# VH-VL binders against q0atu2: the designs that were tried, part 4

Target 1, 119 residues: q0atu2
Amino acid sequence: MLDKKARIRTSREYRNVFEKGKRLSGRFLIIYYVENALDNNRFGFITNKKIGMAVIRNRIKRQLRAIVREYQGQVKNKHDIVLVARAGIGKSSFEGMEKDYIAIMKKAGLFARNANKID
Key: E = the ipSAE of ESMFold2; O = the ipSAE of OpenDDE; V2 = 0.75 times the mean of E and O plus 0.25 times the DockQ between their complexes.

## First folded at step 7 (VH-VL; framework fv_recibokibart)

Design rec6 (at its last look DockQ between E and O 0.66; V2 from the best seeds 0.00; counts 0 for: pae E 11.5 > 2)
Fold by OpenDDE, look of step 7:
Structure rec6 (fold): chain C 119 residues (1-119), chain A 120 residues (1-120), chain B 108 residues (1-108)
Amino acid sequence: as target 1 above (119 residues)
Amino acid sequence: QVQLVQSGAEVKKPGASVKVSCKASGYTFTRYYMHWAKQAPGQGLEWIGEINPNSGGTNYNQKFQGRVTMTRDTSISTAYMELSRLRSDDTAVYYCARDLYGWYEYFDYWGQGTLVTVSS
Amino acid sequence: QIVLTQSPGTLSLSPGERATLSCRASQSVSSSYLHWYQQKPGQAPRLWIYGASSRATGIPDRFSGSGSGTDFTLTISRLEPEDFATYYCQQYDSSPYTFGQGTKLEIK
């Protein structure tokens, strides 16, 4: 699990990302991202009812947190990033989600250039 | 009622720039991303890009990257699309269309379109 | 980018007939992000079907959408005179968002 300091937790924080940030759409994810004034990145996760039942939404959140945690050290600093799960993600494999995350983060330019764990 | 009203037709020469406006009403302007699409005469639709009216953040189709600039004036609920270095194949009707960030992923309302003609 | 190919390019039918419009994607598209628009000459496109199978507000039930993966279909059970227009499919699955080239439904 992500450290508490690495998590977006309040509605205000989420709203800030949506209102002031940019967005990019992937296959399974939409990311909203904005620079923050902190020394660390913060991640938020949204799985709305379109994704499916609560058990599915919770599963997706767990999987997305795992993916984000895995690549956390390779993400450019000072960003608030919200991952919004898109419809259909519930039918995707973990590897599919991971691939989508990597692709969309690369497209957003959020990975460090010297990152070597991202393929 | 939601309305998107675009500026009038433009006639430009090659190499010039054109700036099309899209005034929104009937809804909270800053809550919906604004998209722009191109439709050449007798052709289909082509997505140009999108803008977040709150932040001004933009995403462009790579095809138009470097020539298109999307802006907005929140005080008058108006989005703008500027296309520079115009060429003949830029002749088209340009549409604005809204999309709510994070929730809606289709274009539910469209402007009436703006014809831009590029000719020598 | 995802290429959407519609067929036929032109469909000539008479009022009362059944119309079947096809939209094929170059790669799999989530049904939630496949939409259809109607456009008449001199007018802007109008949202018609969203999420492959959901009718937009005010759209008659003679219109239906179906499909998944790479193959999607818009069906009009019994054509009315006002249904003759150009129909575009569109994907919001991945950027850049793309449209099909359109099917022109014209009166025979």
Scores: ipSAE 0.020, ipTM 0.711, lowest interface PAE 5.1, mean pLDDT 91
Fold by ESMFold2, look of step 7:
Structure rec6 (fold): chain C 119 residues (1-119), chain A 120 residues (1-120), chain B 108 residues (1-108)
Amino acid sequence: as target 1 above (119 residues)
Amino acid sequence: QVQLVQSGAEVKKPGASVKVSCKASGYTFTRYYMHWAKQAPGQGLEWIGEINPNSGGTNYNQKFQGRVTMTRDTSISTAYMELSRLRSDDTAVYYCARDLYGWYEYFDYWGQGTLVTVSS
Amino acid sequence: QIVLTQSPGTLSLSPGERATLSCRASQSVSSSYLHWYQQKPGQAPRLWIYGASSRATGIPDRFSGSGSGTDFTLTISRLEPEDFATYYCQQYDSSPYTFGQGTKLEIK
């Protein structure tokens, strides 16, 4: 469950990320990210009707929120981050989305690539 | 309506650099990634890289990493691609192309192409 | 990186015939990010089919795309004179984004 302060909520906040932020694409996700003036991160999630029916889109959003929550403590602070589901995400498993998220966040420099490796 | 107009043909010697421009009109320049592609004479297309025109952030095909620099000037809605240490196999037409961000990512508008000839 | 291999390299047919152009990927590509472009000599490529099967604006319904995974096809049900061009498949699934080498469709 993402805390309320860790969520992007307004259209202005979303527009800021899209207009000012960097973009990286993975297999199933696109992220947009920009530094913010807060002491915390904020996350936004976008699914489009082209992905599929509402039940599919809602499932995907829930899965993405769970993934972000799981790794939130490893993300550099002071960023607004919007996850955009790519059209093909409906074919992905939870584990596939998770691996894609980890890879793209490491490529963005937003957390360490080896954060989950055993000692 | 949407247009991408590229700079004119160039002839360069090996070892030189070339900077190709791509002027955008008919849309909000900063909201769409710009991509560059190479097409050698009689050959197919090869993706060179992309730039976010708002942030200036880039992502390059590793085949061109270290020789390509993509920049932009948002005040005149213009993207640039500079290729350094030119070789004869860099002779090609270079295209800019707009990325439609969102659900389907494809190149929906292309510049007319810029012929770069590298001759010894 | 994902290599796209198109077959045949050239396809010589007459107007009215059916054309089948193949694109095979070295790794699975989401069909949502497999696209086809048409290019005529001296011109930039033009988007033709997107998402494996959706026609771009203004593309006649004699063009159809299909496929998934590693195997994709562009079909032209009855060739018109204006259809003779080079067709490229392209994947936008994984960076670096790659194109096939093209199939030149020419008049027999």
Scores: ipSAE 0.006, ipTM 0.606, lowest interface PAE 11.5, mean pLDDT 86
ESMFold2 (binder alone), look of step 7: mean pLDDT 93; pTM 0.946

Design rec7 (at its last look DockQ between E and O 0.06; V2 from the best seeds 0.00; counts 0 for: pae E 8.9 > 2, placed apart)
Fold by ESMFold2, look of step 7:
Structure rec7 (fold): chain C 119 residues (1-119), chain A 121 residues (1-121), chain B 108 residues (1-108)
Amino acid sequence: as target 1 above (119 residues)
Amino acid sequence: QVQLVQSGAEVKKPGASVKVSCKASGYTFTRYYMHWAKQAPGQGLEWIGEINPNSGGTNYNQKFQGRVTMTRDTSISTAYMELSRLRSDDTAVYYCARDLYSGWYEYFDYWGQGTLVTVSS
Amino acid sequence: QIVLTQSPGTLSLSPGERATLSCRASQSVSSSYLHWYQQKPGQAPRLWIYGASSRATGIPDRFSGSGSGTDFTLTISRLEPEDFATYYCQQYDSSPYTFGQGTKLEIK
C-alpha cells in the first residue's frame, strides 16, 4: 500500500485539492493536483457509488493504488494529487487504467525527467 | 438565481486584442469552474478553455493556446477571457458557461448571454 | 479530439410529429458525459439532457435521450411549437470538449 505520509486523509485535504488545484481528464480518470508545502507527494482516490457495488469500487481503488505505487518514484515531489474514477472505468482493464494514468501524468507535467518506466 | 452577465459587443481590427467579462451572481463564484466557448455566425460551438476561479488555474483548447488568457477577479465574482492577435475568423459570439460537477456528472448548467466580437478591416 | 457528427443537419416537421435527432461520435463516449443543449436564435444554449438520458430541471418528459458508445439519440415524442430550435450534442469525456455541429429542427 502507499505509505501513510503519501495519503490524502481528511475531507478538508481533499477539498483543498479540488478548490485550489488544476484538473486534467483522461479516458478513465480525472486528476486534480496542487503543490503542497511538504517534502513528499500525497495521493487520494475517489470512486462514486454509480460505478458499481462496493466490491467493484474497492477493486478499482486497489488497482489505482497499485498503479500509483508503481510510478510514485517518478512523480515530481511536493504535490497533492487526487485520482477520480470516471464512469467508464469499470469496463477498463488494469493495463487500460495504467496507460491512462501515464498519459495524464505526462500531460500534467508531473513526471520528472529520466523516469525509467515511462515510454 | 444563478446569472452570468457578459460585457457588451465589440468591434476590433485585425491584430488587436479583446477582453470579454462574465460577472457571476446567485452562487459562490469560487466553487465552480468557468468555461468559455466560441460560436461563429451560423456555426456550432467550440470550447476555448476553462478556469478554476479559486486558484486561477487554466486549461486551454490547444487551438487557442498562446492567444487566449483567462483570468478572474474573485472580489467582484468576474471571469475574463482575452483573445489576442485577432483575425477575421475570430468574429463570433463568445459565451461563458458555469461547470456543474455533481460528483458524477459534469456539464454546463448556466450560460452567459454571449458577447459578439466582430473583427473587421 | 472526439468529433461529434449530428444528423440530419436540418429536420423539417410539424407540431405533433415525433422527432429523432442523431449524434455520432468518432470514438466511444461514456454515456455519463454525453449531453444535449437547445439553442434558439439570439439566445445562449440551454442544458436539455445530461448523461445521455437525464432531463435537466424543467425539461418536459416528451424529451428523451438514449444511446451509448458512439451512437446517441434525442427523441421528442410529440413536437410542440416551442421545441423548434437547434439541438447540439456535447461530450465532456475527453479534452478538448467538443460539440456536434447541430441539428436545426424547423417547422414544416
Scores: ipSAE 0.011, ipTM 0.683, lowest interface PAE 8.9, mean pLDDT 88
Fold by OpenDDE, look of step 7:
Structure rec7 (fold): chain C 119 residues (1-119), chain A 121 residues (1-121), chain B 108 residues (1-108)
Amino acid sequence: as target 1 above (119 residues)
Amino acid sequence: QVQLVQSGAEVKKPGASVKVSCKASGYTFTRYYMHWAKQAPGQGLEWIGEINPNSGGTNYNQKFQGRVTMTRDTSISTAYMELSRLRSDDTAVYYCARDLYSGWYEYFDYWGQGTLVTVSS
Amino acid sequence: QIVLTQSPGTLSLSPGERATLSCRASQSVSSSYLHWYQQKPGQAPRLWIYGASSRATGIPDRFSGSGSGTDFTLTISRLEPEDFATYYCQQYDSSPYTFGQGTKLEIK
């Protein structure tokens, strides 16, 4: 799991990302990202009710966290990144979700120098 | 088959450091997080931290933050856990454990045999 | 952190009896991330139940797990001699990942 320091937790922090950040859409995910003034990245996760019941939303969120955690060391520093789950994510496999994350992050140019090793 | 083989027992003095190794085999070492756990004599289990063998990224239990360092050598599929500034209450069996994540579940599916670290003056 | 409290601390039973082990969490834990491990003296823990109710590979069907939210249970329908060990629940819901203090199942 992501360290607390690596999490966007406040409404203000989320709002800042939404207002000032860039937006990219993938198949299952929308990401909002903006540079921060910190030495670390922070990630936020949004799974709204259209995704499904709370248990499903929580599962999706956990999966997203796992994906983010897996690739955390390869993401460029000093970014706040919010992942918004799209409606179709509930029907996606973990692998599909991971693939989408990788694709969208690459498109955003948020991966570090070792991004070419990511499938 | 998946195997995690840990280094042998250690006896250390207070203030010293200990580095325990965990050699993995039977699977792709870099694809699975490695965890470390502490079990004091007659006590339960305590999570120390985790390492991503691929990136080297680590997450530690705050309780051990500043004293624990987890590393890995991918060339020999070995994870290391170093604990510094040892004290008597660090006396315990330390385990490495492989993390399995399926997307739906995440748990420790394989464990090392444990390494006893004794801290005594 | 999430505190897992197991009860009883020690359970003394005879082979053939039913065992019920409880694990209570200080806050809600997703069932997908509540697991049980078995440990015998001098051995490493071994995954026993994962996702609250799924038996790990090779685990006899006399073992079952149940529960949700903050209350989870491991049940052994008919104890076998090899079942006497310490059982730990563990949550992988949030860091730091924590274990219960364990229930020692001993032979009466």
Scores: ipSAE 0.018, ipTM 0.638, lowest interface PAE 8.3, mean pLDDT 91
ESMFold2 (binder alone), look of step 7: mean pLDDT 94; pTM 0.946

## First folded at step 8 (VH-VL)

Design dus2 (framework fv_dusigitumab; at its last look DockQ between E and O 0.05; V2 from the best seeds 0.00; counts 0 for: DG spot H99, pae E 8.0 > 2, placed apart)
Fold by OpenDDE, look of step 8:
Structure dus2 (fold): chain C 119 residues (1-119), chain A 120 residues (1-120), chain B 111 residues (1-111)
Amino acid sequence: as target 1 above (119 residues)
Amino acid sequence: QVQLVQSGAEVKKPGASVKVSCKASGYTFTDYDINWVRQATGQGLEWMGWMNPNSGDTGYAQKFQGRVTMTRNTSISTAYMELSSLRSEDTAVYYCARDGYSDYWYFDLWGQGTTVTVSS
Amino acid sequence: QSVLTQPPSVSAAPGQKVTISCSGSSSNIGNNYVSWYQQLPGTAPKLLIYDNNKRPSGIPDRFSGSKSGTSATLGITGLQTGDEADYYCGTWDDSLSAGYVFGGGTKLTVL
């Protein structure tokens, strides 16, 4: 699990990211990201009904948290980042999901220059 | 036995809030979304929103955005629907309903309904 | 008004067949599976058909569903007095206000 400090938790925090942040779309993910005034990054996760059944949405959310957790140390600091799962993600593999995450984060320029887990 | 059992009838004044409960039994509560559907007297069914009992995630119909809150207590397998700023038009029977177990959306299990009356 | 359109009422004699139509648009019936619900007087709705044409356990084969384009149809053969009820179609709508939508309901009277 992600540290509580590394999680977007309130509706207000989510709204701030959606309203003030930038948006980028990948194959399976859409990310919204904005700089924050903290010393750490925070991540949010959205899985809507289009993804599939509750058990599928729950699985996808767990997988996204795992991916974010693995790479969080390589993400530029002071960002709030919300991951929105796209409808097709329910049919994707974990590896495919991870690859999409890396690709979209690179495109956003959110990885640190010295990141070493990037393909 | 698989079932949803709802709380009893409510009578409220305009401007007040009402919170209806829906207790699930006979299945894994956290594996199925809970929906809320209401029906005014002599009228049709109206979908209000869904709630994922595991994550607490919700999706509300636009009509009820800002007035409805769907929550749950997983320890007692109970879902809640709270509707605020009540008006006479909110007088209806409110149902909780479980998503079916498929890739598509339908409701295979319904509560018995809760009558909510809003009157001055 | 409901997003999905149903006839307000239908009627037939015992033993006959009736059909109930449900018309929508590309964002709902056109893109998603349709479900049907039966509501007996004074009771909660009950799932009758799901995924356009599938019957849950306990639903007799007198009940059938079909879908074509942006419309769906519920068929009831061998009509019984106990079938007198309100029937609702429903489906997911992918529009900007994504959510589940119901038809206006059809009152079936057994003559």
Scores: ipSAE 0.313, ipTM 0.810, lowest interface PAE 1.5, mean pLDDT 92
Fold by ESMFold2, look of step 8:
Structure dus2 (fold): chain C 119 residues (1-119), chain A 120 residues (1-120), chain B 111 residues (1-111)
Amino acid sequence: as target 1 above (119 residues)
Amino acid sequence: QVQLVQSGAEVKKPGASVKVSCKASGYTFTDYDINWVRQATGQGLEWMGWMNPNSGDTGYAQKFQGRVTMTRNTSISTAYMELSSLRSEDTAVYYCARDGYSDYWYFDLWGQGTTVTVSS
Amino acid sequence: QSVLTQPPSVSAAPGQKVTISCSGSSSNIGNNYVSWYQQLPGTAPKLLIYDNNKRPSGIPDRFSGSKSGTSATLGITGLQTGDEADYYCGTWDDSLSAGYVFGGGTKLTVL
C-alpha cells in the first residue's frame, strides 16, 4: 500500500499532470509525469472501461500499486506520476506489468542514481 | 526469417540530411522498440535513441537532441532515422537494433548497417 | 569518453581462456542488467549474453557472463580463431540524461 501522502487524489492534480506533463508509452502502461513542488513523489492510477469490468480493473489497480510501492525508493523525488493501464493489460501477468513499469520508468529517466538495486 | 534490412549506403555533403530505413520481417513489428546505434571507422558503438513502433514515442541520446528524428510506418513494418545538419564526424555505419523490451535492454536483432559518408 | 570501461585488447592462444572486464557505476551496471555483444570483422554486432549471465539460443556455453557490484565480466573458454572480434558490454544508465551506454570495446586476438 502506498502511503496517503504519495497519492494523487484530486481531479485538479490529475489534470495538471495530463496537461503539463510528459508522456511515454510502454507495452501495457502509459505514464504521464511532471515535477511537483512537494518533498515527495505522488502516484495516480487510471483504468478505464475498455479494460473490463470493475472487478478486473480493481485487481489491476492493486497490482500496479504493489509494483509502484516496491520500487518507489528508486524514483527521483518531487514528481507526480500517473500510470494509465492500456486495454491489453488484462492479458498480462504481474511479472509482465512489473517489467513494463521498470522499462518505461527507466526510459523516462525517473530512477535515481545510487538507489537500491532493482535486479 | 526474423530480420532487419536497412537501406543502402549514402554519400552526403556537410549540412545535408540523411534518412536511413530499417524494414522488419518475421516478427510483430509493433511489439518491440527499435534502437539506432552508430559506429565510426575504428571506433566503438554509440547509442542514438529508441522508438516505440506502436505509439511512435521516442527517446534520443542528449548528444543528438535537435538533429535526429526517429519515425516509423507500421503498415510496411519500417523504422526510419533521419540525421540533419550533417558534419564530417557523422561519417559512420548506422545500425537499427530490436530492443528485447520485456526483458530489459538488450538488442537481440541487428540490421546489417548503413554506411553514411559525409565529405566535402 | 566511454561511461563503461573495458580493456582495449586481450589475447590468448587457441584453447585457452580469457576474461573481459566492464567497469561502470551504480547508475548503470549497479542497477541495470548487462548485455555483451560480439562484433566479428566487417559485420554487425551480435548478442552474446543478456540479463547479466544468460545466453541466447545458438551461443555455446564456453561464453559466460557475470556481474558483481558495478562491474561485469565476460568469460570465454576454449578459444577458437573464429572468436577474434570486438566485444562490447552494454547497459542502461539511469543518470539525468538517461540512455543506453556501451563500453569502449575490447579487441580479442587469438594467436
Scores: ipSAE 0.028, ipTM 0.717, lowest interface PAE 8.0, mean pLDDT 87
ESMFold2 (binder alone), look of step 8: mean pLDDT 93; pTM 0.955

Design rec8 (framework fv_recibokibart; at its last look DockQ between E and O 0.75; V2 from the best seeds 0.00; counts 0 for: pae E 8.5 > 2)
Fold by ESMFold2, look of step 8:
Structure rec8 (fold): chain C 119 residues (1-119), chain A 124 residues (1-124), chain B 108 residues (1-108)
Amino acid sequence: as target 1 above (119 residues)
Amino acid sequence: QVQLVQSGAEVKKPGASVKVSCKASGYTFTRYYMHWAKQAPGQGLEWIGEINPNSGGTNYNQKFQGRVTMTRDTSISTAYMELSRLRSDDTAVYYCARDLYYDSGWYDEYFDYWGQGTLVTVSS
Amino acid sequence: QIVLTQSPGTLSLSPGERATLSCRASQSVSSSYLHWYQQKPGQAPRLWIYGASSRATGIPDRFSGSGSGTDFTLTISRLEPEDFATYYCQQYDSSPYTFGQGTKLEIK
């Protein structure tokens, strides 16, 4: 239920985050984030052809969605957040991507109080 | 032709502030992130931070957090970096550099164009 | 943060010789985000090699880059007089983005 409303879907929605948001890069991921006017967070996921074939890109996108889903309850509300996979992500482990996501979100100040207890 | 033209050299006292400008031409200013880097005399390069020129959003190297402010004026395609509470070890050449703007399906890759540099001298 | 250590600090060679410049990272860097810049005295840095091994537009084919993980190399197969400059490696993998301290390639 929540996942459907928590998705950035249109090109216009993605463009808004890229144009108006802040950027922060990790080892495997870049996040773009901006405050929205909703009562919830929305997440978008970008993988491009430099990463690999469509099958590989879709697998990475699914893995990132799973990571975001796992920590969604710890994220401060009212943000649109786009995760962009960096070229080297195809050689990372799921745990590597997860660690990177946690570190970036902490640095961005997007995790709520006590987010460090995720570990 | 892409060009980044920076403001002229400055001499400042410790404790003062300096604001360096970087005027862009030959491309759509708001579509490319702008970065700033420091090069102390005879030393290497150090990344200071970045600004999204469309939104004004910034991300700073922690070493400069609390002393650096990056802004821009989109009407004149100009980015600014202000460094406050200057110390003698802030004496350096400061560069602006253009980054690829990530719009859709592309990654950030590298700093493809650089300004000519601005020498800031902090002397007692 | 990721520390990039370049060696040697200064490399003195003659035109026609082969140059090998090393860049070692304190932790793994994706080769896609390891870049090289050339800087001549009084000039801004210029993008030279990106993604560890790809030459920037207009860069002569005598320049080649290689490496992965923590070890990266810039090679100049036969030095030309115009190649004498300082070369910096740079990582765009993890913020804060960092540069190596540079290798000054000088004419003997």
Scores: ipSAE 0.012, ipTM 0.688, lowest interface PAE 8.5, mean pLDDT 87
Fold by OpenDDE, look of step 8:
Structure rec8 (fold): chain C 119 residues (1-119), chain A 124 residues (1-124), chain B 108 residues (1-108)
Amino acid sequence: as target 1 above (119 residues)
Amino acid sequence: QVQLVQSGAEVKKPGASVKVSCKASGYTFTRYYMHWAKQAPGQGLEWIGEINPNSGGTNYNQKFQGRVTMTRDTSISTAYMELSRLRSDDTAVYYCARDLYYDSGWYDEYFDYWGQGTLVTVSS
Amino acid sequence: QIVLTQSPGTLSLSPGERATLSCRASQSVSSSYLHWYQQKPGQAPRLWIYGASSRATGIPDRFSGSGSGTDFTLTISRLEPEDFATYYCQQYDSSPYTFGQGTKLEIK
């Protein structure tokens, strides 16, 4: 599980990312991202009823956390990043979700230049 | 009611720049992304890009990358699209269109309101 | 990018007839992100159908949308004079967001 310090937890923090950040849309994910003044990155996750039942939403959230955790060390520092699950993500495979995450993060330029697990 | 009112028609020469404005009213300007679309005469629609009116963050269609600049003035709820190095095939009606940015954790990813359009004519 | 191809380019019908407009995508598009817009000459596009099958506010029930994957359809069960316009499909599935080239529904 993601470190407590690496998680966006409050509504205010989420709102800050949405209001002040940039967004990029992938196939399964929309990411909102903004620089923070911290020494670490923080990640947030948004799922809603459009995705499906609570069981599905929770599964998706767990999967997204796993993906984020896997690549956490390769993300540029000092960013708050919110992942918003798009419709249809519930029908995606984990690998497909991971691929989409990587693609969208690359497009956003959020991976460190020396990242080794990106490709 | 939601309204998007765009600036008037422009006539420019090749190589020049044009800046089209889109004034929003009837809603919280900073809560909706503003998109821009191009429609050449007798042709379909082409997505140009989007801007977060709150942050000023932008995403552009690669086709227009390097020539388009989207900005906004939140004090007057106005979005701007500037297109530089104009050429004849830039002649078109340009539209601003609203897309839900963030509202109570919900996202509507379609263009529900459009400006009336701005004709930009590029001719030597 | 995803290319949306609409057919026919022009559809000539009379009031009271049934209209069927097709939108084909070059790759699969989630139904949630396939939309239709109506545009009349000299006017901006107007949201008409969203999510492949949901009518926008104020849209008459003679309009219906259907489809999935790569094939989508807009149907007008019984044409009214005010329905004659150009209809565009649009996908919001992936950037860059793209539109079909449009189907012009004209009066015969």
Scores: ipSAE 0.029, ipTM 0.727, lowest interface PAE 4.9, mean pLDDT 90
ESMFold2 (binder alone), look of step 8: mean pLDDT 92; pTM 0.936

